# VHH binders against Protein DOG1-like 4 (DOGL4): the designs that were tried, part 34

Target 1, 232 residues: Protein DOG1-like 4 (DOGL4), of Arabidopsis thaliana (Mouse-ear cress) (q84jc2)
Amino acid sequence: MSKMRNLVEEKFLEFYESWVIQLELYLHQLLIAHNNNTMSETELRHLISKLTTHHKAYYTAKWAAIREDVLAFFGSVWLNPLENACSWLTGWKPSMVFRMVDRLRKSRVVLVEAQVKKLEELRVKTKFDEQKIEREMERYQVAMADRKMVELARLGCHVGGESVMVVEAAVRGLSMGLEKMVKAADCVRLKTLKGILDILTPPQCVEFLAAAATFQVQLRRWGNRRHYVTHS
Short names: E, the ipSAE of ESMFold2; O, the ipSAE of OpenDDE; V2, 0.75 times the mean of E and O plus 0.25 times the DockQ between their complexes.

## First folded at step 6 (VHH)

Design u21 (from q46 with S100T; framework vhh_6qgx_2)
Fold by ESMFold2-Fast, scan of step 6:
Structure u21 (fold): chain B 232 residues (1-232), chain A 124 residues (1-124)
Amino acid sequence: as target 1 above (232 residues)
Amino acid sequence: QVQLVESGGGLVQAGGSLRLSCAASGRTFSSYAMAWFRRAPGKEREFVAAISWSGGSTFYTDSVKGRFTISRDHAKNTVSLQMNSLRPEDTAVYYCAAGTEFYLPTSADEYDYWGQGTRVTVSA
């Protein structure tokens, strides 16, 4: 039954609500740091470390949850419809964060040429990794329409016999494939985040993380006020 | 999972140089941030230097900035600390550390793996 799925969803919903509250507190600290030119490099690095540890905690909890029920992350109950509409393979699209990085080019602390070059190299690699995952997703969807799966669907229309166990095995295989793909996408997200922070100075990291957290918090606020969501 | 072995410690006179090396073994070494910490007799471990997983970012404590250089060699699975213009106050046991953190942590509590340490003595 769906009882195990309900437990995973309830557990992660509680985790996520708490995680977002803490993200808002960290965003407040990032905005103070951005407006306060007296913070030392050590203090800025400590704040950046708190944010990255917070993001690691999210992926640790997510990977534990998807091992139990990956489908909970497709159309998540802890996300509003606007947040779900903006998702790419259960999370943010890695290449999208480079648009936030582009805003730093117009900030008070300008990116130097060496940083621009490294960010461009990282953007190209990130796009390549995304395209690889998109090709895997396409292969996965084609496999679902394979002759064998079509025959299993036909067999599943008849209640009884060992056909139920064959269908269960197929569904389990599909879930395992999705789990592998979601983890691959999360690895690209983490590599992209690590790469950006590696290239940026501590003040630029604070500005970048503040922009990212602001977008995430505001998207949640907008979606929770359904009247801001327009129909297609 | 990750094993760290330090080498290169010894006795040196003030103004001299030493190169510490840390050999790492493990599947995910290339994804780890690496750092050097030191502990003087009767003191707690203090941060010295860190290098990011890619080698693209480095961070140093103020007292060693300009004198020490941290580097890593992914092909040899090593991280090195080149120590120049050594001072008696640099006398300590130096520890190599590896962390799975996304950023360059400066707290010992943020590093998962530690070597046994190598002793550096700087005589006046």
Scores: ipSAE 0.314, ipTM 0.676, lowest interface PAE 3.7, mean pLDDT 84

Design u22 (from q46 with S100D; framework vhh_6qgx_2)
Fold by ESMFold2-Fast, scan of step 6:
Structure u22 (fold): chain B 232 residues (1-232), chain A 124 residues (1-124)
Amino acid sequence: as target 1 above (232 residues)
Amino acid sequence: QVQLVESGGGLVQAGGSLRLSCAASGRTFSSYAMAWFRRAPGKEREFVAAISWSGGSTFYTDSVKGRFTISRDHAKNTVSLQMNSLRPEDTAVYYCAAGDEFYLPTSADEYDYWGQGTRVTVSA
């Protein structure tokens, strides 16, 4: 399984590095579109579609990888320590994207009353779904301190085919629970993103996606700057 | 499994109206974007209109804006296209399409499921 974990990590590292490079290219296109104001609605929708397809590709690859080794996503080798520290259940915290939406109020692109109402309804729903997952996470963490888990940890200190199989079954059960939670969190992320894009106009979508991608790229750069090590 | 069946096509005079309907069956339809495409004789398939998974966002090709209205009924698993002020150039086979997409795609390649089409003929 450690060999499978290593292969999953290597494969996803290669995927993620390529995915981030393409995200930066799309960010450049979004910034040009935002500053240009001459693009047609069809052209803007095509650009937004490229970004959303790119995000779908990420979740397709992620869900394939977590089926093989979900633990690779807790303390990921393809993320720097700052990115890992800012992670909520292996990704961005859904409610945080509404901070990016709030930036639209500071631009020349103004939200109409109907949009504000729908965004507030979505924010409340997102916070509710988020809290539900956080309660499940708390239950999962408490279960780790349960008497049964303590006994299994004790048994793991003794050699024997029977005890080894029992411990391995328990570890597989824990991994399955984490996979379910990660997928639930990703579903909240996807529903939140879909909801925001559904409410916003194409120019507002471009501005929102540019803000989100800028933050993601900058967070990576800030963390990588810390790891620029000079051995003195 | 998603299956799409179109209805409502026919012959109508220029300036007239027609309402196309698409009935969808299968799992996860409520999460799908829905669209109408058309193919005129000797032409390629082109985008007409789309409606988001929630029904809250719509998009139309320029030639039908103000004349066509797309809507969906989640309870009945249907999407409809109300076509007003029809023109001879609207003559085509109209196809219903569904895709599991974040945003409203306008490319046929981004839709996973297709109906068999319904014929619309607009006489001069």
Scores: ipSAE 0.428, ipTM 0.749, lowest interface PAE 2.8, mean pLDDT 84

Design u23 (from q46 with S100N; framework vhh_6qgx_2)
Fold by ESMFold2-Fast, scan of step 6:
Structure u23 (fold): chain B 232 residues (1-232), chain A 124 residues (1-124)
Amino acid sequence: as target 1 above (232 residues)
Amino acid sequence: QVQLVESGGGLVQAGGSLRLSCAASGRTFSSYAMAWFRRAPGKEREFVAAISWSGGSTFYTDSVKGRFTISRDHAKNTVSLQMNSLRPEDTAVYYCAAGNEFYLPTSADEYDYWGQGTRVTVSA
């Protein structure tokens, strides 16, 4: 079934496709840096800065788009079905990132005790913030099924301008609540990334960012490959 | 309307010490990276030291490593630069900067707010 895209969806689709292409180029640079131990700390910090600026650009564009149409981010047309299925409040689940951090303990670039302690403290804080948002989403879903919303749905079945206007007002209220929750979730994501990078050394940051970008790129490829699988 | 105000500059003899302070007004910078840059007479502005939003990560230019220490006090909304074993080559106007970046910035263009500078003169 085809879906007609609105202007926000069309604009963000174009942005996202370009953003992913640039992410893959940065991933290539991160992998080269990880395999080449000759880069200076200044050079590594510059590369890490390019990646973090790239992620910041994504959230700047996203927040502008959700102000216009937050619902575009629930079942996004620029994401394949697998990417959409793996989303938590329109993006990656913050605590998932610590599984990528755990890989650093088994890599050549090992974590020292002080880093492990700080990462565990950050993991606990991230989980706590994540659960607060999950409770807010649960309350929101319950509120959507309340008596007032059920009555508005019934009114929406009648032909008439007044009924349409009342339903539209309710939908705007729904969108405002979702925008608040999406921004809260994105703030937890950004705080988590910022915290991890603050704790890690530059070589560890490169390995961590490479792992995160690799997973993001591969998830997209896995979902897209579903369309080219032949039964054999 | 946000301002960064530097203090602690002055004249000192080679081998001496100075402590520079930067106070933020108008808002807190607890989520911001803070840095010191300097501009020597006839030279471009160069990076000196930076401290992360948490205070847990610091970075120094090679010429000051082991001699300078950057620190921050979140309660007072200040960042300080302790300068030891000063050399005539450290003579410059020192600038405080704040940037709301995910990673610790070392480039001037990554800092959003700047102070007016404080002069440090190291005599031979």
Scores: ipSAE 0.466, ipTM 0.764, lowest interface PAE 2.6, mean pLDDT 85

Design u24 (from q46 with S100Q; framework vhh_6qgx_2)
Fold by ESMFold2-Fast, scan of step 6:
Structure u24 (fold): chain B 232 residues (1-232), chain A 124 residues (1-124)
Amino acid sequence: as target 1 above (232 residues)
Amino acid sequence: QVQLVESGGGLVQAGGSLRLSCAASGRTFSSYAMAWFRRAPGKEREFVAAISWSGGSTFYTDSVKGRFTISRDHAKNTVSLQMNSLRPEDTAVYYCAAGQEFYLPTSADEYDYWGQGTRVTVSA
């Protein structure tokens, strides 16, 4: 039996599908800009601004939605199974974007030594922030096996208003903990993205954003071709 | 409530220098991009210079590159514009702006907070 979509899932599905269509349009513009040297710095900055505004809109919508139902973002119905399998705390793993940055060192885009140093410093800080969140997630998962949680799960097997109320309060507390953790992870994502763009020149930003968007779009396309990743 | 207050404007001879300052109150702008825009009599508001939230990135309009320098002081919550080799064409009201962007925006509509402006007049 499939889980019926709730209102939060339906609204975010509609939002996300539109958001991805617009991302693909921006990706097309980024690829044109990257393969062309005729764009002015002002035109490149305008395009980068469109992309960053687009990403900001995603997090604005996401944070509104997780306030209502954070669990909708664990195994999201608007993501295919491959996208869900590649998620780290409901999104991309912050340290993974440095793989895209590493490609800039091997591309036609030339990073100067000062940029390389700043990117490495940012990578180290991002990894520290990421590990802090991973420790919080481990503490959360251990708490799920705690004696009190086991007792609450046991009580939840009995039908009764008082037992139901106690279980509902515990589930609400768990959801609030997950919401805080997801927001913390998203803050690391945004700080990492903002930090990279601050270090890079406009042509380098275009190449980086194009690489990131290409990976995101391609991952979705791979997962939508289910016979490559799932069985019927 | 948040306020940006510009200072340092005035009358100066061509070839002279002025330093504009923008003080932010009501909140800290350490996570905001800061910019200077100007409006000459009878013209629309145009971009002059921007500095990123970290101070690590700056951008200037072509007409002021090499003459103007934007800087920020996070401890004082201020942004400054050092204007050298001033020309009569630089005569305008100069506005300080702040925007919570990931990148350096150059469009006025991307900035959330604005000062009231400070007048700069460059005589021949």
Scores: ipSAE 0.242, ipTM 0.648, lowest interface PAE 4.8, mean pLDDT 84

Design u25 (from q46 with S100E; framework vhh_6qgx_2)
Fold by ESMFold2-Fast, scan of step 6:
Structure u25 (fold): chain B 232 residues (1-232), chain A 124 residues (1-124)
Amino acid sequence: as target 1 above (232 residues)
Amino acid sequence: QVQLVESGGGLVQAGGSLRLSCAASGRTFSSYAMAWFRRAPGKEREFVAAISWSGGSTFYTDSVKGRFTISRDHAKNTVSLQMNSLRPEDTAVYYCAAGEEFYLPTSADEYDYWGQGTRVTVSA
């Protein structure tokens, strides 16, 4: 879409820009904690708590915005095209974070056997939950292609009170279905994140969160550099 | 209405053991971290122990590590604190707390629900 915004998009854009700036500040603190390795367990837990509270604030704001306009989260104006292209149901794909966990095995933050087993169990459950949601999305898309819905869409091409009202009711119903599905996907994301942090030690949590935040920030920066590689 | 009710407090001799229990009513705390805090006479509330929403992660203040064990029963909606090798300095009112957090918090400000406390007195 061409640089047009509604009220929900404007408010969430303002929120998201501030949220990302604060995420980068937390990332700097995580990297200092990881590289310096002088913080106490209490200090590390406090830092992890700050970052998890920050993610909680994101989902609180997102769910409030989705209640008003879920479609704003499909092709979001506060995300660059690369971020939008990498989205799975308006956010990160839950199983993707296990690739960041796999990086912990290749670093100086060694996972013990019991942790490896629990992380693998969580990975399997996360993939299963993802597949359930993907099947729901497929059913939703099939319903969109239903003959009656296509017929209603054609009626919406006509200017006239009753036809317009019927199309508007159908679109509202579709939006409610998408809202439910996006919240279900976000619940899988939050459950996966909570599960990983529950299994890891505080130093491992710091490295994991630093890796996740680094990827999120770098993805945004790579996409924002699009003007250097596109025709202009 | 959400309520946390502590039980199991009492008078015990130094070196003895005591088990505190916290029963939650009005809400399921399956997604909540649960913790025990204590307040010694004339002092502020301090962190004692916490258990994550899954029960898979625990954290203890240094002075109780190895002596106290926190556990939870999701089916009964309870959290317990097994206190062994009790010392006179463990004398305090013990409070149960619950917080809906992604990580295991140690700050009192991160906990939303609190019990009224149960008194533990350890005699020399």
Scores: ipSAE 0.297, ipTM 0.681, lowest interface PAE 4.0, mean pLDDT 84

Design u26 (from q46 with S100Y; framework vhh_6qgx_2)
Fold by ESMFold2-Fast, scan of step 6:
Structure u26 (fold): chain B 232 residues (1-232), chain A 124 residues (1-124)
Amino acid sequence: as target 1 above (232 residues)
Amino acid sequence: QVQLVESGGGLVQAGGSLRLSCAASGRTFSSYAMAWFRRAPGKEREFVAAISWSGGSTFYTDSVKGRFTISRDHAKNTVSLQMNSLRPEDTAVYYCAAGYEFYLPTSADEYDYWGQGTRVTVSA
C-alpha cells in the first residue's frame, strides 16, 4: 500500500477529538469574555490570538494528513453524518460565516459604516472565490468519467504488473488534483476568517468567534444525538 | 525565510520626531503580521505597535497611542513606525518582528522573525 489510509484516519481522528475538546474550552472563555465587559483590550486580543492559533493548528494538521490521503477527508470518520452533510469541499462553506456576521449587525454589537462596507466587499469576493472552486470541482468530476479513465479502469481488470502500475499512476494523479482543490478551498476559508477578524474590533471578534464556535459545537452535538438514537 | 533589517534610529530631543523603517525580504512577507517591540535600558522587552497582514488593522500600547503610527508598504516590503512627540521614556532599542498569525498578537513569543534592533535616544 503506497498510501497509509488507516494510519492517517486514526491519527487525524485522535487529533480532531482533542482539537474539538480544546475548542469547547476556548468557547467557554469567549462566552465569559462576551458577557463580561471588564476585560481589557490586551486580554481580549490574547484570547482571540489563542483561537486563531488553534484554527491555524487545525489547517497545519489537515494539510499534512491530506498529503498522505486526501480521500480520508471526503468521508471523514471523525465527523458525524450531520457534520459530513453540511461540509463543502471537506470543511465549512466560507460564505456561511457571514450569517454570524449578519447576527452582529442585529445584536448589541455596533458596526460602523466603514466596517459594514468592508464586510460586504469581503462577502462578494468570498462568494466569487467559492464559485470558481465549484466550477473546478465540476470539471474534475467530469474528467473522472472521461474515456481515458474508463479505458484505464478496464485495463486494471487484466493480469499483469504493468496494468496495475498504470492504473495506480492515474489514481495518484486524480488524488493530487483533488488535494490542490481542497487546499484552494481551505485558502478561501482562511482568507475569509482573516479578513473578518481584520475588519472587526476585539469585542466584535470575540462575539463573532463565539457565535462560530457555538454553531460548530452545537452542530456536532445535534448530529451525535441523532446518531445514538439511530444505533438503537 | 524572512529577514528583517531596521533603520532610522538615532538621537533626538524631547518633542521631536523619528521614522523607523523595517525592510523585509522573503517570499512570505505579505502574509505576515508585523510589529514593533522595544527594550529600554534596565527593562524587559515590551510591545509597542502591530499591523495586520493586510494593513487594515493596527494596535498600539497605551503609552504611544496617538503619538506613534505604524504603517506598511506592500510594494516595497517595508513596515514603518512614525514616532511623534517623543519623550525621554521612549528611549530604547526598537525591534521589528514578523509572525504568520491570523490576528494581531501582542506577545513576543508569537512572532517568528526578528530584526537586530535600532537604538533611539531621546534627550531631555
Scores: ipSAE 0.280, ipTM 0.664, lowest interface PAE 4.2, mean pLDDT 83

Design u27 (from q46 with F102L; framework vhh_6qgx_2; at its last look DockQ between E and O 0.01; V2 from the best seeds 0.00; counts 0 for: pae E 13.2 > 2, placed apart)
Fold by OpenDDE, look of step 7:
Structure u27 (fold): chain B 232 residues (1-232), chain A 124 residues (1-124)
Amino acid sequence: as target 1 above (232 residues)
Amino acid sequence: QVQLVESGGGLVQAGGSLRLSCAASGRTFSSYAMAWFRRAPGKEREFVAAISWSGGSTFYTDSVKGRFTISRDHAKNTVSLQMNSLRPEDTAVYYCAAGSELYLPTSADEYDYWGQGTRVTVSA
């Protein structure tokens, strides 16, 4: 919070705070649904749909924001240090959700063999996709340290209108690369989430979503307490 | 580090009731899932009950369902286990546990902090 925030950061911070509040409300509903065996499948599906819509809204907002300033999401000011430390390319690491599924299996969730098989297939695919993105990120990092970046730095040392324009163009190019990677990562997240929800039954989906939301909320709470950060 | 201290154990006749309590130290109590485990003589530690950070979700092992109730008080930093209709097979040392919450794990290795335990003896 000691650094200056730009307009994109401020706007997204506002959005995210509201989004998290809504997530907590949905979490409460999910927990109620989980503990209420009288809810119909239709009702459960409706609740699941609300959550998925909520997540879609996040990515819609995110993608709009990253078009303006993708760099704002690398060191997100709306997240505490713990949340940031746990981030992979500006969000949760897709393969981590399978740990949640595994934990659920160790608790009260009973998966049939067919579900287990499909989940394993999805896990493998997700990991593959993550690795592909990581390789691309590595390439990008190498490029950031190459001659182009040196030239950019050199240009930045010169005072003049034309020089500034050239530097800005170069930065835009670099940002576009980052944006592409972030979007790719988000796609993997969304596909993974969809895949899991497609494999699980509605009651299992509710439990999974509750676990995911709980994890997110807890991570935020832990980080806030440890770093003495209070978010309204 | 979180310190957990159990209380409420004792001797009770079959069919009787006991209420166990666990007091947690620190200000981060609300961040943890809480659970009760038990270890009977000659047996391994087994899961009994868990409660989410919010208290909105609970889970029980099958053998205690309908008889035991886990609850928590955030204001007091305590978790409780109401045990009704006690049976001789419920005889054990009961342990309070705290861990990072993903969603109410039943495995002991998922919990990071443990109390010293309180002994519950149910006579026939």
Scores: ipSAE 0.005, ipTM 0.241, lowest interface PAE 11.0, mean pLDDT 86
Fold by ESMFold2-Fast, scan of step 6:
Structure u27 (fold): chain B 232 residues (1-232), chain A 124 residues (1-124)
Amino acid sequence: as target 1 above (232 residues)
Amino acid sequence: QVQLVESGGGLVQAGGSLRLSCAASGRTFSSYAMAWFRRAPGKEREFVAAISWSGGSTFYTDSVKGRFTISRDHAKNTVSLQMNSLRPEDTAVYYCAAGSELYLPTSADEYDYWGQGTRVTVSA
């Protein structure tokens, strides 16, 4: 039943709702820090660390969940349709985060030439890593249309003990392939985030993280409004 | 297995200089932040300085800012702390640490690997 949730979906839904509530609280702190400009470097670094620890907790929980059921992350029940439409391999597209970085060029805290150069080098590397994963996903999708897979699917429609075991092994193999691709995509996300934060000053990190969190929170709110209107 | 080994500690007169080095073995730390912490007699471990995985970002505790310089050599898998204008208050056991956090960590609990420490004594 497509409307029923399995245990992995139920547990991650509960986790994600709590995680988003905490993200909104951290966003509030980031906006106060950005607007007031009164915090010390030590205070800013502590706030940035809270946000990055929060993001790390998300990936720790996600990787535990995908080991059990990676398909739960494709068309996730804890995300609204708008959030799902904006997903690239179960999360944000790494190169798109540089759009948040571009906002820093219009702030009072201007990027210096050395930072601009490092950010462009990171952007190019990130795009290369993305394209490599996209080629892997295309190969995976083509393999699904392979004659052996088509034959296996046909055999699965004619129930027999040996046929059932072969189908189950193939499905397990497909899930393992998706898990590896999702983890590879998440590694690119984490390396990109880590790289950006390394290049930026603490006030720029606060502005960047505030922009990213604002987008994530607003996207959820916009999509939830559509959902309420649709179900009303 | 994985080991961080500090060297360069010793006795020095106030106003003098020392260079501490930390050599990593058993794995590479190219994606890790590296830091120096210290523990004075009768006190808890205190943050001193950190350098990011790339070497592009550094952070220092206020009491050493302008006097100490942290650096790393990726090829040699080492991190160094150049300590200038040393004060008696800098007397402590100095520890090297490596951490995998997404942002440059400044808290001891955010570091995964630790050395055994090297003693620095600054006489008046």
Scores: ipSAE 0.659, ipTM 0.856, lowest interface PAE 1.2, mean pLDDT 87
Fold by ESMFold2, look of step 7:
Formats: structure tokens, C-alpha cells, sequence
Structure u27 (fold): chain B 232 residues (1-232), chain A 124 residues (1-124)
């Protein structure tokens, strides 16, 4: 498995680079709308829709690639080491977005009591779903160890048997289990995002999306600069 | 996988009220944003109102804000449009729509499922 020569990795690297460039362009539009723009509610909803469509396109491409090679997403060649180190099941931990919501409240974004209550309910549900995934990962790791012991015992009984077939079966089993877990985590991410955008007003959604995009872009820029220097 | 049937259209005098209903059938009604669109004679279909999958967010086009109220009932799998203070300009065929996008969509292209429409006529 060559990370740089794998067709899945090469295709997704090209996709991701283009996707981040477009995210940066949308971030510029979000910042204009946030800081110094008098856009109508309809115009704000159009901008928000562009951002959500952009995120949906990311997951559509990711899920197609995971069907071919989920392991590529557990040390992605298209992410720098800092981005990879911050990953939980191939993406941001779903509950991390609530830190961004909390910071928005400190920056004088006023949420009414009904919004605060709904956000707390969503936070609890998101954490519950995360914990369910973590418990399933524990069960999966235990089940895989048990299956591996049975397969190794069978291999040890075969004269001249080839361990490649047992390893291939174990890798396929691991990949299917990881694909299930990654998609479950992504579904929690999407459900949480949808819930937040449903609770916030359009101007508040713009502020939230701008904060999230700013963090993602800056994490990528900082991580890239840490490992090389650009000269004229 | 979603079937939508509108009802409640009719003739009403200006200043009157009318309530439209949209019955949804299918497995995952709770996963869809729901909307009402309308098409006046000789005009393009236009957005009227939308409600999020949870019912927690609504959005209205400016011309109906304060007069129309969209609501949903998860137990009955219905979405409703209460139309008050009706004007002749509200005369149109009203369509119920459902979409599975992440955010509350306002463009017709973002909705996958449509009803057949119910006619509303507001006489001067």
C-alpha cells in the first residue's frame, strides 16, 4: 500500500486541494458578509447554502473514496502532520464545533434563551452519539482480536499454508469495520452541523461558518509552514 | 421515496384566510426540510415559506412575512401553511416540496419531491 502512488490517494489529494482553495474563496465572502455587508436575508441564505453544498460535496467524495480504501484516511497524504494529529476518526470530533459556538457567544453574538436551550440539547445528543461510537470501536477491536486468534490458529494447522490469505481476510474485515465507524462519525458530524444551522439565525450561521472555515484554513497554513520555508 | 399531497385550496375574498395542508408519506419525513412554493398565472414558480426538518427554523419570502405561518406536525406527517390577510397578488397554485439538504433551501432546484399543487384564488 503506497500512500503517494495509490490512485485513491492521488485522486482525493487533487480533490482536497481544489476543495480547500474553494473553501478559502467562500471564507472571503463569509467575512465580508460578517464584517461590512448589508446583505438581505435571501442573499445570506444563498451564501450559507453554497457553504453547506460545498461541505456536502466533500463528504460525497470522501464516502466514495472510503469504499475503495478507508485506510488512506487514517494518515492522509493530503493533510499536513498537524491536521492529521487533530483528527478523530478521519475528521474533527463532532462535539468540537460547540467550542466555536461558545466563542461566538463571547464575541457578543447574542443568543436568545430558546436558542441556548436547543444548543445544549444538541450538545448532549452529539456527545451521546460520540460515546456510542467509542464503545462500538472498543467492541470492534476486541472482536477483531478474537477473530485474528482463530484465524492464526487455523493457519498454524496448515502445512505450507500461506498466511497472505489470512492477512488479506483480516485486512478486509478491518476495512469494512473502519468504513462503518468512519461513516457513523461523519453522520454525527453532518447531523450536528445541520442542527446548529437550524438553530442559528442566518447572520449567526455566517459567523459560525466563518469561524469554522478560518480555523480550518489557518490550521492548514500553519502546519504547512512548520515543515518548510518558501523563498522568492 | 416521499409522496406529497396538498389540500385546502379554494376561492377566498381579499382580507380572508385559508389554511393549506400537505400530507407526506414515506419513511423519513422527519429528515426533510419542507417548503411551499407558488406559481401565479404567467409567472415563474417562487419560494413562499420553508420549515426545517426539526421545525425549529422557518423562513418566509418578504411579501408574505407576518401574514403566513408555516408549521409541521411530526405525528401526522403534515406541513401546513396558514395564510391570513390574503391579497389578490397571492393568487397562485401552491406546491408542497421536500428536500434533504443540510440547510433550509430557498431555491426550487434544491427540493427533490413535489406535490401536484392546490389552487388558491383571492378575489378583489
Amino acid sequence: as target 1 above (232 residues)
Amino acid sequence: QVQLVESGGGLVQAGGSLRLSCAASGRTFSSYAMAWFRRAPGKEREFVAAISWSGGSTFYTDSVKGRFTISRDHAKNTVSLQMNSLRPEDTAVYYCAAGSELYLPTSADEYDYWGQGTRVTVSA
Scores: ipSAE 0.000, ipTM 0.299, lowest interface PAE 13.2, mean pLDDT 78
ESMFold2 (binder alone), look of step 7: mean pLDDT 82; pTM 0.842

